# VH-VL binders against tRNA threonylcarbamoyladenosine biosynthesis protein TsaE (tsaE), part 8

Target 1, 162 residues: tRNA threonylcarbamoyladenosine biosynthesis protein TsaE (tsaE), of Nostoc sp. (o52749)
Amino acid sequence: MTIDQMTIDQMTKIFLADKESTLNLGILLGETLTAGSVILLEGDLGAGKTTLVQGLGKGLSITEPIVSPTFTLINEYTEGRIPLYHLDLYRLEPQEVLSLNLEIYWEGIEIIPGIVAIEWSERMPYKPSTYINVLLTYGDEGSRQAEITPFNCTISDLIATK

## First folded at step 15 (VH-VL)

Design y1 (from x1 with light chain H96Y)
Fold by OpenDDE, fold request of step 22:
Structure y1 (fold): chain C 162 residues (1-162), chain A 123 residues (1-123), chain B 109 residues (1-109)
Amino acid sequence: as target 1 above (162 residues)
Amino acid sequence: EVQLVESGGGVVQPGRSLRLSCAASGFTFDSYAMHWVRQAPGKGLEWVAVIWYDGSRKYYADSVKGRFTISRDNSKNTLYLQMDSLRAEDTAVYYCAKVPYEGKGSYTHFDYWGQGTLVTVSS
Amino acid sequence: SSELTQDPAVSVALGQTVRITCQGDSLRKYYAHWYQQKPGQAPVLVIYGKDNRPSGIPDRFSGSSSGNTASLTITGAQAEDEADYYCSSRDSSGWYLVVFGGGTKLTVL
């Protein structure tokens, strides 16, 4: 794949007091993002990446329990408003990620567009042309912070196309 | 013009082996994943196997796993299917099929098919 | 392995519209691709993805999807459209596996 010229929109920082706050952020994203959206998740182990995706599922009205795909690599949920594709690259090296052809999940040719959520996205050797980056970091006293950065899109645009 | 020409079909007894070939032309063969699809007489299509453009990955249908081996020689623009331990239910026309995009082994639709070669497994 | 089901046969009057449907759980997340096959010939891709026609395929062919179904529609059926039609998609049981429907024989009256 070729290197794309990407537009970086303004970063939004959100304070997450507890696990419930992280879940609620996910719910909001699940309710507002449209089919074809890609969320790249970064953060240390335990930062709340899976919790955020659980929120996404809830926002999409998925009733099936959403679990970490660390060992399965990919979990696909089709019972929501739109499909949720949950990927975890924790166990993979960048060279191994290349062989997965992750682009099939967002290019809309063979897989029905939904929300693609990728944990440990820093292991990706390339990024999609459009995506939302979410960095989760540890805060004080068990809190977290989410840094949300749109690439070649805006949060308002995503809401407008809902 | 893209062309795929299968060969190697014939009549064999159960338990025997047969190797099919698919000669490709009209495109950069070494840049495309290739598939085998078969069709029993009067029946539907059944996917058999796929091989990556560089031969680095291979996948098979459960019905042929452990018995069939897909391979390729990019220097000869040829795709192969080694069929061992043949069974009556392997009787079919075997098609080689091309994916539409370079270096994309993960795609599952085929823009070009050969005319097929008939394999008959009979006692 | 995933399963795709099709009606074994359908009919359409010349110049009328016909819809061939494919059903399967995999279609909730994967698009169906459609192949036309005439007697003694190899299959020909007529629709892929959401609604894409390869070069040379008439615009009377179109694709759609809903729920766990996918459909091939022929708007204004022609005599030459009489053939078997197969749907296909990715197989949910494997990363790079492929599955085909049982095929539908279309008769043009």
Scores: ipSAE 0.867, ipTM 0.930, lowest interface PAE 0.4, mean pLDDT 93
Fold by ESMFold2, fold request of step 22:
Structure y1 (fold): chain C 162 residues (1-162), chain A 123 residues (1-123), chain B 109 residues (1-109)
Amino acid sequence: as target 1 above (162 residues)
Amino acid sequence: EVQLVESGGGVVQPGRSLRLSCAASGFTFDSYAMHWVRQAPGKGLEWVAVIWYDGSRKYYADSVKGRFTISRDNSKNTLYLQMDSLRAEDTAVYYCAKVPYEGKGSYTHFDYWGQGTLVTVSS
Amino acid sequence: SSELTQDPAVSVALGQTVRITCQGDSLRKYYAHWYQQKPGQAPVLVIYGKDNRPSGIPDRFSGSSSGNTASLTITGAQAEDEADYYCSSRDSSGWYLVVFGGGTKLTVL
């Protein structure tokens, strides 16, 4: 499946046979998404959220290691095609998230636009006006499923033109 | 008219304390984050501290952390800077400055500044 | 790491174009903001973000950024543009912190 084949404004389900499949989905997104894109990642511990972000980085041509920002909240990468802003909200309560004003990462006023990837986005009491939601769930035999839902956008609108 | 007026500056000996005030008018003070910025005589601007609109978050430059306390009284439209354990290098004009967006504590450019108040730390 | 570097002084002939630069690694991810300060006065915001000009700031002021460098450009410099100019941005060690460059004294000849 390619990003061009996704239906506008509708959820798409993708079977992920293994870790490499999750990585490859991330690579595809990193190669194609434009600056200003927000990816909200949901799923239980071990569902592959950080692996997907590692794929994003690889698709952006980031060579430095990408690790979840467990203690720093945010890791920022400027090495690749466009910036990658990687957030992990696991240890925050929704009220704490609200007070951080995270919208600075996608509003384009003070922070140069890039791809924003937010792990544990279930902790957010609010959502951007435009985003892609990726829910990772467990399947059979160590497989996963990705449910990709665009909100107030089309995937085509977010894809970089060659 | 947005107006910010600092007061409380003066001459003080090292190791002593001083409290600065910034009186705000012409905008809804309790909706905006506020900052302190200082400028030593003949030197450049140096950021000091920020307080969010509701006081929920406060951040400080390393040079003042543990010695200075930023606070606000939204019922009096007043911003404060309590400066303890003052040092000679704290000698500066102190400005209060306003962030332009309601409820946006994490934004860091300033649309309005006060006139400044001079603090001199000297024996 | 989050240091912003400016040349200490720049000169321009009246009516000519001048560019004031600000350099720092954090400018690869954060826009710079620019303040004008005349002697004995508070700073005034002249450019913020990518190239946003506050109301009341003359059209001759513009901003740009590339790589780790942000620039303030004044086209057709006027005598009243003689001032100190400071860039400012977010500190990369904590995105809610602020840093200033050392300032550039602009002399209009």
Scores: ipSAE 0.751, ipTM 0.865, lowest interface PAE 0.8, mean pLDDT 89
Fold by ESMFold2, fold request of step 22:
Structure y1 (fold): chain C 162 residues (1-162), chain A 123 residues (1-123), chain B 109 residues (1-109)
Amino acid sequence: as target 1 above (162 residues)
Amino acid sequence: EVQLVESGGGVVQPGRSLRLSCAASGFTFDSYAMHWVRQAPGKGLEWVAVIWYDGSRKYYADSVKGRFTISRDNSKNTLYLQMDSLRAEDTAVYYCAKVPYEGKGSYTHFDYWGQGTLVTVSS
Amino acid sequence: SSELTQDPAVSVALGQTVRITCQGDSLRKYYAHWYQQKPGQAPVLVIYGKDNRPSGIPDRFSGSSSGNTASLTITGAQAEDEADYYCSSRDSSGWYLVVFGGGTKLTVL
């Protein structure tokens, strides 16, 4: 019945030849995504999730280093165009994620809207009503592929420039 | 309809203990995180502690950590603050306060406050 | 980074507009919330988040944010608005921690 979320036509696949390609995708997203955007990042260790977030930061004009917050859980950056909230759920069980009430970062009540980027989002027992899913997978010859799927939002035109 | 009533304040000597209570009514107490906030005479507001709706998480201001314990009894709709090793700087009106959303203990604004109970620590 | 700074006092003529400000680095990422406190009374929430006004709060109260500064604006100040005003927000150093500004005494002339 909710066919729009299950259609392949909502997904965009992007070939990523190298690390610089992953970074450039992040830059494009950081330059174009609006405040309130949530990006859920999936993929195996080393698939490029943190590199994509570093690109997001660069696209937002953040100059301080962006590292995965594996031990701090959350790093918050206010230097750029809009805030960047960078989460890493690698070390958490789903029940621990539930107890954090992370929805405060995208509900727009107490936290000023920015871009929320969540690494290891497959650890979440629930997902926001609106988000962009980015699955990073390995391809041939050391390349990567990004599968970008919007849920209740539209981002496909952001990566097509003519 | 929502009411928060603090009790248990009084005059105590330094080094002694005191237990504050906050009786809640007019809302589903066991669904809301609760906070303590204090105000020294003639001074500003200072946050003290928070407890989640089910008691599973507790956090404290550095000024009271290790000396104060927040707790709740959801069967009695009552919030508590156990204050040990009291110091003169703990002299304040103590307020209990409620966050506005069920199950969302991460919010830090308070829609309802009690009228407060005075704790005076003096020799 | 976790401190919120308010001017200790502000005066306004009856019927004029006044802004009460709150500054802190954390306000670049967290909205401020505003409480009114009259002598001998508990604080009352007047504005929370971006510009949300609780039920029963007069529409002359509004909030705004820019950079590291949050403001409470009272348009057409009335005698009953004379009170202390506190901003509060999340502490950037940890989850569920709360910080208050030092308070601003508003005098209505």
Scores: ipSAE 0.766, ipTM 0.869, lowest interface PAE 0.7, mean pLDDT 88
Fold by OpenDDE, fold request of step 22:
Structure y1 (fold): chain C 162 residues (1-162), chain A 123 residues (1-123), chain B 109 residues (1-109)
Amino acid sequence: as target 1 above (162 residues)
Amino acid sequence: EVQLVESGGGVVQPGRSLRLSCAASGFTFDSYAMHWVRQAPGKGLEWVAVIWYDGSRKYYADSVKGRFTISRDNSKNTLYLQMDSLRAEDTAVYYCAKVPYEGKGSYTHFDYWGQGTLVTVSS
Amino acid sequence: SSELTQDPAVSVALGQTVRITCQGDSLRKYYAHWYQQKPGQAPVLVIYGKDNRPSGIPDRFSGSSSGNTASLTITGAQAEDEADYYCSSRDSSGWYLVVFGGGTKLTVL
């Protein structure tokens, strides 16, 4: 597969005072994102990527615990408003990722569209044509910052619900 | 025209081995994942195994794990199924099938099937 | 492994509409694919994904899904549609595994 250059829209920075704030951001995303949405998550270990996905789950009304898929590579949750596909590429090299054909999760051919959340997305050798990138960085005193960048979509899509 | 032709079927005793072949033509064989699917006489379809286009990944149904080995020779446009420790319940028509998409092994629907080769495991 | 269940047999009058349903937990997240098999022949893909029809398949065939079910609908059944129909999907028990339903024998009356 080849990587095409995509339009980068305006980045939004959000201050996250604590873990709860990160969770709430996830909740908002879970409540507003539509099926077919892809969230690429970047950030150091402990930056809150999984917490954000837990928020996504909550926003989707998923009641079962959302856990890191580091070992399983993918956890699929179907009890919410729409499916949540939680992927973690931490253990994978880009070449390994390529062989997994992760695009099946957002192409909508064999897998029912939902929200795809990919941790350690920087390990992807290719990216969807449309996605939201969320970079979580450490701040002072346990705070975080989220940098949300839409690719080939607008930030306003974050408030658009299916 | 895509063609898949299975061969190697026959009658074997339990515990014996048999190797099936699937000769492919009409498409870039080395770019497609290939599957084996079997069908016992008068029964439904049962997925058996898949192999990535480059052989890098293989997956099996639990019913055949440890006994069957899927492989391919892309230079010969041939898919194989080595069946060891055959059981009576392995009796079936064995189909080879291809996925529709080039370079992607993860897809699980099949656009072309061979006509199958019959394997009968009987004492 | 995941399980897909189908009614063993259904019938439809010529020219009428019939729906063949497949049920399984995997269908909550995976689309079903449908194969037609006539006696002595290999299966033929008739529907895949949400509602995709391969080239050469009549438009009377359509696919749908809801909850943990998937359905193949034949709108205006023809005599030649008499066959066994199998649903299939990804298997949730493991990566890239495939599961088939038990098949449904469709009789056209």
Scores: ipSAE 0.889, ipTM 0.945, lowest interface PAE 0.4, mean pLDDT 94

Design y2 (from x1 with light chain N52Y)
Fold by OpenDDE, look of step 21:
Structure y2 (fold): chain C 162 residues (1-162), chain A 123 residues (1-123), chain B 109 residues (1-109)
Amino acid sequence: as target 1 above (162 residues)
Amino acid sequence: EVQLVESGGGVVQPGRSLRLSCAASGFTFDSYAMHWVRQAPGKGLEWVAVIWYDGSRKYYADSVKGRFTISRDNSKNTLYLQMDSLRAEDTAVYYCAKVPYEGKGSYTHFDYWGQGTLVTVSS
Amino acid sequence: SSELTQDPAVSVALGQTVRITCQGDSLRKYYAHWYQQKPGQAPVLVIYGKDYRPSGIPDRFSGSSSGNTASLTITGAQAEDEADYYCSSRDSSGWHLVVFGGGTKLTVL
């Protein structure tokens, strides 16, 4: 299934045979998504969330290494086609997330719009009005599965190149 | 009408302490993050510190970190800046400023400023 | 701590257009805000974000950004526009920190 076939409230399941497949999915998203896009990432530890974001960076032509922001909370990359804001809420409780006011990254008032990728997004007490949810789960024999769900958008709406 | 009135400025010797106050009115004080910004005589603006609406988070400029403490009393609609171990370079007019959005402490543009209070640190 | 740089002084003839520029690495990811300050007065916000004007600010003031720069443009400068102008943004070292430029003195001729 192509990215253009994804519509509002339609879940798409993608089989990810290996780490490279996860990376490639990220690359595709990085190449197609526009500034202002928000990707919410869910999945257990090791499910490939960071790998997917690394793919995003590659798709955006970011050359510096993309690392987990578990301890830094947020990493910002500006060398790509558009900025990439990589957040990780693993260590935060929902109440703590609320107090951080992370929505500044997609509101576009003070921060230049880019792609916002949030790991452990299930810890968010509030969601953006528009976003793509990606649930990564373990499959058999080390494989993964991505469940991609657009909310209040279609994938095509987010892949319009500007 | 929004009003911010700073007080507590004066002349102090290096190494001494001073506490500034900012009295707020005309808005729901306990819903807004507040900032301190200073300006040395004849110089530019320098950001000093921020405190969240509920006091849960505080951040400081490196130049004052470990010496200054920002705080607030929401029951009194007052913002404070405790300045310890003062230095000559701390000499400035100190302004309190508010962010424009309720409950959005991360925003960094200021829609209202006080008229400032002068702090002079000299031997 | 990141740094924002401005020209210390610029001039403009009455009724003409002037652009004040701010430069810094933080501007690659954060918008700049602009403050006007007249002698003996507190700063006044004139532009914030991408290009937003607070209520009461004349429409001759506008903001723009490109690369690691941000600019305040006054189209049709008036005598009362003579002042110091400061850019500001989030600090590149910490997204909760704030940084100011050195300020630009605008003279209206």
Scores: ipSAE 0.814, ipTM 0.905, lowest interface PAE 0.5, mean pLDDT 93
Fold by ESMFold2, look of step 21:
Structure y2 (fold): chain C 162 residues (1-162), chain A 123 residues (1-123), chain B 109 residues (1-109)
Amino acid sequence: as target 1 above (162 residues)
Amino acid sequence: EVQLVESGGGVVQPGRSLRLSCAASGFTFDSYAMHWVRQAPGKGLEWVAVIWYDGSRKYYADSVKGRFTISRDNSKNTLYLQMDSLRAEDTAVYYCAKVPYEGKGSYTHFDYWGQGTLVTVSS
Amino acid sequence: SSELTQDPAVSVALGQTVRITCQGDSLRKYYAHWYQQKPGQAPVLVIYGKDYRPSGIPDRFSGSSSGNTASLTITGAQAEDEADYYCSSRDSSGWHLVVFGGGTKLTVL
């Protein structure tokens, strides 16, 4: 794949007034995304990445508590509609990420396909051929903004919220 | 042709040490993760340990943690298992096994196995 | 660590179809791999992942999974299929760790 083939098909910016808004975005994604989907999450500490994943789990009908796997690296949930694989790369340098061969989670050879959600994905030295990027940034008065960018896929109709 | 040849097995007393070797040929050894798997006589297979292709990561079964050390010398195409504080329960045929993909240390199925070397721990 | 459970023994008449099962909660997220072992020999990989068959393995071997159960199916069993069969997968407590089932002795009658 070349960078021209990776050119953004659609980009969506979503205003997130509060934590509940971030949770609801996650719920929509968890209800609608299919097995094999990869969500790459970017943003500073406190930007809402873990809240989004908690919404993702709720949308999948996961009732277990979802916490960031900062020390375990990976938490895996099989309770819901399809598996949720929750990764947090905060503590890793890109070379350390490379050596873990995390692509096993989306290649579908040994691990049953589910939704892969990766916090701190800017630490990745490579990306899957198909993914959804979610950049969470701070806004005014405690709000957030989500910039959702699909790569080699289309999700625009599925993520619209009114 | 891929070949894996284990050596260093034998009879040892409990509490002693033994070092196993696995000589590899027919593939680029330094690109593949390697595993040890054992089988007690008349029993099933038990996974023992893994080492990543560059030696950067090592993982062990709980039954051998703190007693066994996996290592490799990529310049000699050789995998090792240092077994300290041996117990009767460590009596088994020890196999080395290869992960099938270059640079993919996280895969856990094995396309090639050695013929095994017998370790007997007996007083 | 996770436990993978297999029946100790299964019999099949020559030419008939047999399924060997492997159960464990980790199989809800990890595919099983299957190894054949004949007496005095090292294991041989016969099925891995979803249903991949290594080169040289007869097409009568196939794999499947559902829920917490993986199965190895041999359609049209032959005398040479008599062996011990082990499932293997990842340990739920550590995804980079490996676990084997206890093995199933297949007898072809």
Scores: ipSAE 0.787, ipTM 0.880, lowest interface PAE 0.7, mean pLDDT 89

